# VH-VL binders against Tubulin polymerization-promoting protein homolog (tppp-1): the designs that were tried, part 8

Target 1, 180 residues: Tubulin polymerization-promoting protein homolog (tppp-1), of Caenorhabditis elegans (p91127)
Amino acid sequence: MAAAAGFNWDDADVKKRWDAFTKFGAATATEMTGKNFDKWLKDAGVLDNKAITGTMTGIAFSKVTGPKKKATFDETKKVLAFVAEDRARQSKKPIQDELDAITEKLAKLEAPSVGGAAKANAAGVYSRLTDHTKYTGAHKERFDAEGKGKGKSGRADTTENTGYVGAYKNKDSYDKTHGK
Short names: E, the ipSAE of ESMFold2; O, the ipSAE of OpenDDE; V2, 0.75 times the mean of E and O plus 0.25 times the DockQ between their complexes.

## First folded at step 5 (VH-VL; framework fv_bebtelovimab)

Design w3 (from v1 with light chain S96R T98L; at its last look DockQ between E and O 0.16; V2 from the best seeds 0.00; counts 0 for: pae E 6.9 > 2, placed apart)
Fold by ESMFold2, look of step 5:
Structure w3 (fold): chain C 180 residues (1-180), chain A 123 residues (1-123), chain B 109 residues (1-109)
Amino acid sequence: as target 1 above (180 residues)
Amino acid sequence: QITLKESGPTLVKPTQTLTLTCTFSGFSLSTSGVGVGWLRQPPGKALEWLALIYWDDDKRYSPSLKSRLTISKDTSKNQVVLKMTNIDPVDTATYYCAHRRYSFWSGYGFDYWGQGTLVTVSS
Amino acid sequence: QSALTQPASVSGSPGQSITISCTGTSSDVGGYNYVSWYQQHPGKAPKLMIFEVSNRPSGISNRFSGSKSGNTASLTISGLQAEDEADYYCSSYTSRSLVFGGGTKLTVL
């Protein structure tokens, strides 16, 4: 039961925008602060204090960064996956659908907003490309493994009592061990 | 047993709005994790996904057709309705509705299908 | 016009194993593990054979298996039988959307 989802964006393109937000207010920064993470999500319309709140993003950020309180690009992708997971628990939608909604909004935003009008562009970034590079291993974490089925019950698991429940979970060792 | 059945007109004139109804049994669209999709297959051609509606009224549309499509549900009648505006001879196809499940971190497919209904657009 | 490329046809003799490919991009097959395979006999609705790249629904023969490498997914049918003669379609998730391959006609000789 590995994470079946990934990031549907061009890492190189998005990393340029991520870097612009990372350096907002700190031109030499190489890792993103929680403050600038929340700014990115707010400027993109992801953090709206309705479906996705600052409490949710703050908890997700802290889970990944711990006492460092700054995230690399790969760690930021893991934070986004946690935000998507928390949103999916509330919305009862697939995690991939929530992650795709988040990443689509983030990928379209060119640059951080500043006092007054938003910055029109960041050097070398684009809103989206038709071709994407490979995703990282950020979703190799194991989910829905034996632990989810034992000691936990959910509406999704119980509502799958038709023929697909067993078959969807009878996958090769990849899904049942490390979540690759 | 899960079953789905498509109904609607078999002949339609260009520019009309096509309305198709999927009536199903053996599941409820109020059940968390359940969705119903619409697909079509022009004669001799590949399957094409059109739209999907989930139990919580989240809706998805094929990007190329989104301006022409509306999907809705009536949970009390076990029905899902697809409307397609401005029908054109290229829309001649067999139209299917199909059941799909959500599960946490799972990539389910369309596991139960209706028999399909052929819609022919005159001209 | 399909987003996913499949061979137009493939053939094999009873008892052989055959493989049908489904090639996409990093934004669909390569980017997600949401590849499904459908079997369709003439005049019939499609039937789900494989989901999530390699998972088999309940009631589907273990002669059908799936895999993925890079941007290419594969359906393998071992112990080929006459009833396997059908059209086969792959499908993948792509950015909150679904795309299908053009289909492969399997002929059992």
Scores: ipSAE 0.031, ipTM 0.570, lowest interface PAE 6.9, mean pLDDT 79
Fold by OpenDDE, look of step 5:
Structure w3 (fold): chain C 180 residues (1-180), chain A 123 residues (1-123), chain B 109 residues (1-109)
Amino acid sequence: as target 1 above (180 residues)
Amino acid sequence: QITLKESGPTLVKPTQTLTLTCTFSGFSLSTSGVGVGWLRQPPGKALEWLALIYWDDDKRYSPSLKSRLTISKDTSKNQVVLKMTNIDPVDTATYYCAHRRYSFWSGYGFDYWGQGTLVTVSS
Amino acid sequence: QSALTQPASVSGSPGQSITISCTGTSSDVGGYNYVSWYQQHPGKAPKLMIFEVSNRPSGISNRFSGSKSGNTASLTISGLQAEDEADYYCSSYTSRSLVFGGGTKLTVL
């Protein structure tokens, strides 16, 4: 008997992402439709119409959901397992290796893409956003050379109640200009 | 009969790149389900998996060493090459290439091995 | 990489049965049925003895058997022979990787 394949992800984390896709176009949805499932896989680059096709995913989805045509989170996991199995039969790789490939891609996707550009590289974007060395302008001033937040001192606009508007460059220049 | 043989330098200096070649016979890396992996074993220590390449050029790496490893194949020559960058004395080990085929015969296991080549890293 | 735990050494007399344990976690041995066992004689390459917990490759003696309970896999060698003296390593799939045990030296007395 083929060893049961396991999911190498955090269920709680993935469930959040799953919820986002489940509610895509249906804000009150609690179960994922086949369409949204395919969108999730497509956005993640899992469904590529080559190695994994819409037919494969559709069959797997139907096997699990039957006439209900909607999947809970747990049912979605079962669907993914079936997709991995089907792929494994074709590739002649272990089911676990195929499932790992699928779950790795899914784990990188945080939210549904709007307008066709799969933000697949959210991790890359996050890493870029958290790279303090790339901070420019006001953000650069909020962090020290080590990337540690300067707290209140980094938020320069402490309006010193000096009565002068922060952009006033001639603070304390009055006496110099008026001869006292 | 399936055979594998490792070749490459036996002495490498720190910070250099180690290049090892696995030459094999008795099977083809164009055959579906076939993979070739690299493992190593420091003297008197346990085995460690490094990398695997499949017939379809799918590559798998040890997560801890992924940044330092590159595995490639030349199917026409029946060769698999492993490159490891930024070598350190801690990388001193016998390096093995091994055959893997996912089947009822071997499953996840490596069923055929080369004899291994000892690579010493020393300044 | 967290190695699987094996006893450093085991011994037995010819004809006896011995068992080598391999203890991991729920993330490897306990999580998957992808445990393999390798035999290694001095100066030789490892030999696959068991795969997927309890399966024998072709040509491997039926004296070798594998099992698993919880987070512990076991290799049993029945009818111990002098030729069985070797190092034995367990391995398991783990998250996108393979992990090995520290090895067990089997001595035939």
Scores: ipSAE 0.602, ipTM 0.843, lowest interface PAE 0.8, mean pLDDT 88
ESMFold2 (binder alone), look of step 5: mean pLDDT 90; pTM 0.925

Design w4 (from v6 with light chain A24G S96R T98L; at its last look DockQ between E and O 0.22; V2 from the best seeds 0.00; counts 0 for: pae E 3.2 > 2, placed apart)
Fold by OpenDDE, look of step 5:
Structure w4 (fold): chain C 180 residues (1-180), chain A 124 residues (1-124), chain B 109 residues (1-109)
Amino acid sequence: as target 1 above (180 residues)
Amino acid sequence: QITLKESGPTLVKPTQTLTLTCTFSGFSLSTSGVGVGWLRQPPGKALEWLALIYWDDDKRYSPSLKSRLTISKDTSKNQVVLKMTNIDPVDTATYYCAHRGYSYGWGYYGFDYWGQGTLVTVSS
Amino acid sequence: QSALTQPASVSGSPGQSITISCTGTSSDVGGYNYVSWYQQHPGKAPKLMIFEVSNRPSGISNRFSGSKSGNTASLTISGLQAEDEADYYCSSYTSRSLVFGGGTKLTVL
């Protein structure tokens, strides 16, 4: 018997995300439609129409939901398992490896995309946003070389009432250029 | 008959990068379902999985060592290479490459053929 | 990653049956049916004896059998022979990785 594949994620966390997709376009929905399931997988990059197709997901979805055509969270997990199994047959990788790949992608997606803009991995964006080494311009000045915020001194446009616009880098250069 | 052989330096200095090569015969890494993995065993200690590469260039790493590991393959040469950066004496071990085959109901997470291993000592 | 728990050593006389336990958690042994067993003689590479809890690779003696209950996997060696003296390691899938037990030294008396 093929080893049963397991879900390597936090059910509670994923359930929240699942709820968001379940309610996409249907605010009162408590079960996920096939359409929203495909959207979830597509947004997560799982459904790519190459390795995993809409046909594969549709078949798996129908196997679990039957005439109801809606899935609970637990049923959705079953559907995902079937998708992984189908993929594994094609790829000739262990089912668990395929499932892990699917669940990893799903776990990274926080919410449905609106208007085709795949909400980039918030974690990746956050990591980029928090990487002080990548800060440019005014943000770079807010942090020291170690990435610690300089506090008020880094934010204070100390408008020194010196009459020079804050971005003027040539302060006190007048005497050097005019030979006194 | 499937055979694997590990090659590379047997002595490495701390902070250096360890490069090991697995040369194999009796199978092809172009065959669907086939993978080659690296494992290690410190002297008198337990085995540890490091990395796996599949025929389709899908790569898997130990989560704890992922940042230090790079696995690659040359299918034409029947070789798999493992690179480990920032080597430390704690990395002293016998390193094994091993075959992971796929058949329905066969060896999903088992390595069915192993090289003899190569002892890598890390010392200043 | 926490190693699976194995007894440090087991012993038996020729012809006897012995069992080696491998205890994990619900996140590894108890969570998946991806338990493998390896035999390792001194100075040699490991040999796969059991995969997916209870399956034998081709060429492996039927004296070797595997089972699992809860969070504990077991390797049973029946009709113990002198050649069975070796270290035995269990392994399990866990959290997108593989974990091994600490190993069991089997002595044939």
Scores: ipSAE 0.808, ipTM 0.920, lowest interface PAE 0.5, mean pLDDT 89
Fold by ESMFold2, look of step 5:
Structure w4 (fold): chain C 180 residues (1-180), chain A 124 residues (1-124), chain B 109 residues (1-109)
Amino acid sequence: as target 1 above (180 residues)
Amino acid sequence: QITLKESGPTLVKPTQTLTLTCTFSGFSLSTSGVGVGWLRQPPGKALEWLALIYWDDDKRYSPSLKSRLTISKDTSKNQVVLKMTNIDPVDTATYYCAHRGYSYGWGYYGFDYWGQGTLVTVSS
Amino acid sequence: QSALTQPASVSGSPGQSITISCTGTSSDVGGYNYVSWYQQHPGKAPKLMIFEVSNRPSGISNRFSGSKSGNTASLTISGLQAEDEADYYCSSYTSRSLVFGGGTKLTVL
């Protein structure tokens, strides 16, 4: 039933964030590497090497991408579903609960953290695409990441549903964050 | 044989805190994957989910009621307790506790064993 | 007030098949495969009849089947019997929560 998992976020809004991580260290990249996928999950507090480990994310990424070793946005969503499935085998909680917890954290993070990367081109990522003041009018209710250093230790405020307006599924009213 | 039974007051005044206890047998809330939930049904109306507590003390609350609800468990007594604050006449309902086990797949799908329910009437 | 829309009532004669609909949105019925159906006789607790759209718990007659298309789930009861007369509720997962339909009273004529 892992294929039945849904994403409670706004695809268009999250794709912007996904693109920022895709281009981290490679401004012309159009598909996400495993390294930048792990950075996204680390910066959001999803990859904490306790509940969700780099081994879990690496296995899930390889399972979806195979020899290509890069993921489109839709393939990245499949990787997240496999990570949630693997986590649910350990937690004995519904796969969808684990996926919603992951997507909530990822949807709150606007851009890659530069402080921990050491080898990041800060100028290329933080220009207009990562402007924290006003990105999407319809998503102002979302809590945006502020400053550097947040999301590295694995703690984020809770949102169960991110208002997936225009998403390929999970279209219904979602406002206000919900606890984990 | 899994059984659950709700207990608590049957008549409550507005603004009071309602405390309901679910006492169960035939399973342990220390068993991985097991949970106990609370639901209610106003007379002649639909079911409404309220809260769920898992074996590892992880909790879920109805978003519309979360500020008024607290769920807790005592695994050694086979009990789950629901507290609901600031009671109002619209809270008049039959309250159910129900078992959730992981053996019916890994999806979040429903409750397989229910208590008989307890009617709580909130006076006006 | 219910998040999922069900007809208020349906009826059928013994031996017939009937279908009860449950319409939600892309954020619940349409977005997930976590629809359940409950049967409730007067004065009794609900009984789980269908989970995960189409699966039956042990001990539930195969006269009960579930399906969905788009944002609408359906419970079909074949070979209607007098004991099937009850209220039927659908529920769906949404964002680490559950929502219920308003219920459908099934009358067996």
Scores: ipSAE 0.369, ipTM 0.675, lowest interface PAE 3.2, mean pLDDT 80
ESMFold2 (binder alone), look of step 5: mean pLDDT 90; pTM 0.922

Design w5 (from v2 with light chain A24G; at its last look DockQ between E and O 0.27; V2 from the best seeds 0.00; counts 0 for: pae E 2.6 > 2)
Fold by OpenDDE, look of step 5:
Structure w5 (fold): chain C 180 residues (1-180), chain A 122 residues (1-122), chain B 109 residues (1-109)
Amino acid sequence: as target 1 above (180 residues)
Amino acid sequence: QITLKESGPTLVKPTQTLTLTCTFSGFSLSTSGVGVGWLRQPPGKALEWLALIYWDDDKRYSPSLKSRLTISKDTSKNQVVLKMTNIDPVDTATYYCAHRRYSSSWYGFDYWGQGTLVTVSS
Amino acid sequence: QSALTQPASVSGSPGQSITISCTGTSSDVGGYNYVSWYQQHPGKAPKLMIFEVSNRPSGISNRFSGSKSGNTASLTISGLQAEDEADYYCSSYTSRSLVFGGGTKLTVL
């Protein structure tokens, strides 16, 4: 009996992401279409038209969904398993190794991409955005040397409502110049 | 007949890089479905998987040691090389290279080298 | 990675049957059918005895058999012989890795 392939991810987390793709272009959808399935795999870099093709995914999807042509979350997992199996036959690697590769990529993708915008490695963008050492301008002032947010003190242009314009150098000099 | 043999230094100093070579015969790493892996066994302790390389240059590493390991192959020489950085006395072990094949045991190794003892000592 | 749990030692007389257990979790032994068993004599390399829970490689005696129930895999050796005295290790796939048991020393009395 071929060893059953397992999913090395958190179902709850992945389901959230699955929901996002399921509802892509269809806000009330509760089951994933074949089109959205392919989009999910493409966005994740799983469907690359080389190792894993749209034909492979289509066949797998049809096997599971039949005439309904929509998949629940659990059915989607079955589809992924079939895709992995098909890939494994071609690569001559264990099904689990292929499934792991697929699930790893899917787990990294948080949301559907909108438009041709380059798969900015969200991780790279986040790392750049969270690297406080690269902060310039107003953002640099919001964080201390350790990257900790200064809170209100970093945001507040403490305009000392002293009634004097910030560049006024003669603060409190009025009494000196107009001696009482 | 499939044979594998490990070679490399038997004594390494801490912080250095360990380089081990597996030379094999009786099969080719150009054959689809073939993989060569590295495992180790500290004296009197259990086996530990380190890395695997497939015929198509797909590489797999132990998650705990991934940052320290590099596996490579030279198909023309029938060799697989393992590099491990930042060696520590805890890395003292017998190191094995082993064969696996698609037609046989997945996640199992059906042929093994005799192993080479690597001692890490200052 | 947590090692699979094996008894430290087992013993039997020639001709008897013994069983070595390998206990894991739902993330390894219980989750996959990728359990292997290795025999290791002193000073020698491990030898694959069982793969994928119950399959024997070519050349392995039919005295060796494997099974699994829940999170526990078992190696059974029937008709125990003197040459069976060795260390036995189980292994399993887990979390994109391989994990081994602590090993069991089999003594033939």
Scores: ipSAE 0.669, ipTM 0.852, lowest interface PAE 0.7, mean pLDDT 88
Fold by ESMFold2, look of step 5:
Structure w5 (fold): chain C 180 residues (1-180), chain A 122 residues (1-122), chain B 109 residues (1-109)
Amino acid sequence: as target 1 above (180 residues)
Amino acid sequence: QITLKESGPTLVKPTQTLTLTCTFSGFSLSTSGVGVGWLRQPPGKALEWLALIYWDDDKRYSPSLKSRLTISKDTSKNQVVLKMTNIDPVDTATYYCAHRRYSSSWYGFDYWGQGTLVTVSS
Amino acid sequence: QSALTQPASVSGSPGQSITISCTGTSSDVGGYNYVSWYQQHPGKAPKLMIFEVSNRPSGISNRFSGSKSGNTASLTISGLQAEDEADYYCSSYTSRSLVFGGGTKLTVL
């Protein structure tokens, strides 16, 4: 990272967790997509759509990756630094304090989550879905391990038909009547 | 224009809780980005940062002393209070409060009180 | 004990330039641009002389300058004057904390 901001974590340990998120839904991936970056931040409680929003993370991701739309581990750290900088403008706290808060949460998260808290008690067994088309629409925004179709539920993020081009997608609608 | 002044006991006994008050003028702790910190300096030794409180009641503590420290503010009285529990002779020092202005990349203190010496008896 | 290493003392004659070093690690001085320098006369509170490595607050003489290279920050005082005789402390950010050097006593001969 070019800036003097630092990461108070063990890079080698966190890189293993970063790799798990990088490969979520794409077992051969070597660079992180914006979608999986947002999943990492959501699962860690960083992206809460209040203090840190998907718009902030999307802008930061695009600033670092540009046309490539995928990030190495070192580039992902730069994205985190930009998220912290953007948050600091709002919080009026030092940039490094905001980065430390983010990295502490990310470092404590061990693996991608499969489902929400209410469904975790039924999803203790994790399995991979082989027919991804049956889970579209009915299980919006959920990662249950239980099956609803041909087989057991599993990694819902392994779908291969998506409107996601490259690594990044805008999440907000912008309208003058709503942009006050 | 900005002034700060420390007040509290000058002689305390081991195991007591030390309460120090910073009374300030020339700024408001309701102003976004502003903070007040506490530092100390044992006789003949280096400065040591203790705690910081921001205008929005967010708080920071020295990691080595966090379990013993509580910082609080009363914005209407222009005061910040530091409490330190279970004091010991090693805590004998001059205690300072200091102003921090908003900066996204600066961590220093630009205005300091005169300091108050706290001596912890044997 | 202080986390940053400063020489215990430095001396110079009026009109000379002197440099006070402040050595830390890649986790503080080397990793951040959050180095400050304070001057402290006997019986007085510290006074901020330099912040963000090299910036002077309003009212601080341009005889005081700051820099860093690697893990070492430096305070340079040019044109030494008798009133410069004081203790000097560096400080640096480290992981939501501030750490200080042990201080350097500057004697003007």
Scores: ipSAE 0.420, ipTM 0.685, lowest interface PAE 2.6, mean pLDDT 81
ESMFold2 (binder alone), look of step 5: mean pLDDT 91; pTM 0.937

Design w6 (from w1 with light chain N55K; at its last look DockQ between E and O 0.22; V2 from the best seeds 0.00; counts 0 for: pae E 4.3 > 2, placed apart)
Fold by OpenDDE, look of step 5:
Structure w6 (fold): chain C 180 residues (1-180), chain A 122 residues (1-122), chain B 109 residues (1-109)
Amino acid sequence: as target 1 above (180 residues)
Amino acid sequence: QITLKESGPTLVKPTQTLTLTCTFSGFSLSTSGVGVGWLRQPPGKALEWLALIYWDDDKRYSPSLKSRLTISKDTSKNQVVLKMTNIDPVDTATYYCAHRRYSYSGYGFDYWGQGTLVTVSS
Amino acid sequence: QSALTQPASVSGSPGQSITISCTGTSSDVGGYNYVSWYQQHPGKAPKLMIFEVSKRPSGISNRFSGSKSGNTASLTISGLQAEDEADYYCSSYTSRSLVFGGGTKLTVL
């Protein structure tokens, strides 16, 4: 009996991500379509049209889902296992090694990409985007030193209708300089 | 006949980078399914897996040591190189390179070098 | 990663059968059929004796056999010979890695 390949990830965490992909383009979907499955794998860099192709994933998907053409989370895991098996036949690596490679990539992807750019490092980007210490320009002004949003005061060019341009340092100096 | 031999410094100072080379014969790292791994064994202690490189340049590392390890291959020279950064006395061990082919040995290593003792001392 | 658990030592007389146990968890020995056994004589490199729980590499004596039940793998050496005196290590795949047991010293009396 071929040693059953195991999933080395947190099911609960991955399920959340799976849900996001399942509902991509279909907000009420509870089962993943083949199209969304391929999108998930493509976004994660698993489906690369070289080592793992759309044909491989399609076959695996059909094997599990049959005429239903939709997969539950557990069924999706089965599909992934078949993909790993198919890849392993080609690579002559252990099925587990192929599955590990797949699951590692999937675990790094948090959400579906919008507009074709596989945001591989969404977490890294998010961390960079949320690091207030790295904020430059207008963004820096929106947050205090502790990274808390200044609210309206940070957004509002409060143009004090004082008639002076905000950067004018000589506010109220006119009377002092012109001797009235 | 498959043979492997480890070479490199036998004495390394703390914080330095250890570079070990495995030279092998009797097989090619261009052959599908073939991998070469590194393991180590502290004196009187158990074995520890460090890294593996496949023929297709797929690299696997021990999760605990991944940040310190770099494995590479030169197929034309029949060599695999392991680099380990930030060496510490705790890294004192006999280091082995070994052959693996899943179809022959599963996750096991079926041919080993004789090992090279690396001592880390200030 | 926690090492697999092996007895520190086992002994037997020539011609006897001995068994070495390797106990892990459901994340390693119990979760996969990727258990290997190595023999190591003093000052020598390890030698693969068993892989995938019960398979023998080419050239390995049929006196060596492997099995698994639950989270425990076992190496059995039948017809014990003086040359079998060595350290034995089990290994298992686990979570994108390999783990080894602490080793068992086999003494032939």
Scores: ipSAE 0.831, ipTM 0.931, lowest interface PAE 0.6, mean pLDDT 90
Fold by ESMFold2, look of step 5:
Structure w6 (fold): chain C 180 residues (1-180), chain A 122 residues (1-122), chain B 109 residues (1-109)
Amino acid sequence: as target 1 above (180 residues)
Amino acid sequence: QITLKESGPTLVKPTQTLTLTCTFSGFSLSTSGVGVGWLRQPPGKALEWLALIYWDDDKRYSPSLKSRLTISKDTSKNQVVLKMTNIDPVDTATYYCAHRRYSYSGYGFDYWGQGTLVTVSS
Amino acid sequence: QSALTQPASVSGSPGQSITISCTGTSSDVGGYNYVSWYQQHPGKAPKLMIFEVSKRPSGISNRFSGSKSGNTASLTISGLQAEDEADYYCSSYTSRSLVFGGGTKLTVL
């Protein structure tokens, strides 16, 4: 699941939205922080701390980014794939079902929220968002049931996908060179 | 001992709403990982998937039929209901409900009802 | 008609092996490891024989095996028996949906 297979969106269109979240609070940023990743998922209604929690997103983000703690666009897609996989262990639905649900919500959202109002095509979704600063990062108390999921097994899969990270880094360099 | 049984009208007229009930035993639709799906098979033709409802009330619908389908469940009665609006002769088929287990990714259906033939007149 | 292409019929003699193909696209069979195979005898409901391309439910004979290469999945039945005479359908996941092949009638001579 860590590969790009099964993303049901247009990468070019979504990369523009990803860039807006990447630069939220840091206009010169070229790689997404975990904080802005969680903001993107919260603004889209994906991170609701019920079905998909800050613990899940934090583990997935750390698994892909390691000590760098920032993600390229391609690495962000890998993070989403791990979130979908972790959710699928809980929901007991196909991993692709969970990824499609996530990508559908993210693709609707055009820009970061800047206060009480959001500019998404589905305004009702934003009424469910949790305070981003309170839920940034992972908390131990959100851990899954012991038999269904341990975060450690998911991290081993991330290690095997290290090659994808290198390729994604080279792919994302075009933003530095492209026009500005 | 998982069993499922379809019930509903055998003969319907065009434009009516078809309501089919799946009554099951040997499992609970509140059990994590369980789902019930609906499929159909026109006489002499291939199977077609219609809808699926998961234990947590999440739902999936065939894209080509989504505007005509509604799936719901009553866990306390061990029932799943499918409604299909604006019936026409092309909807003549044997309708099946089927059990889905978590270990069957990609909508694998391991136990099926015997099916009920619904004939649309005209 | 059917999104997945299967041969209309195949035949074999008792004891032989046969293979039924199921060809889709990169958006279904090729893109996911979620292919299932169903056996259907006349007048009966389908029976799940293979799921996730190659996995066998409990109680299904190991004479039934599944595989895929590219956009084509295959069901192989070894040691054909008279009871194997039936219709066989493949199915594949595609974008939170399910598509079926047109079916293959297996005749055991």
Scores: ipSAE 0.230, ipTM 0.623, lowest interface PAE 4.3, mean pLDDT 80
ESMFold2 (binder alone), look of step 5: mean pLDDT 92; pTM 0.943

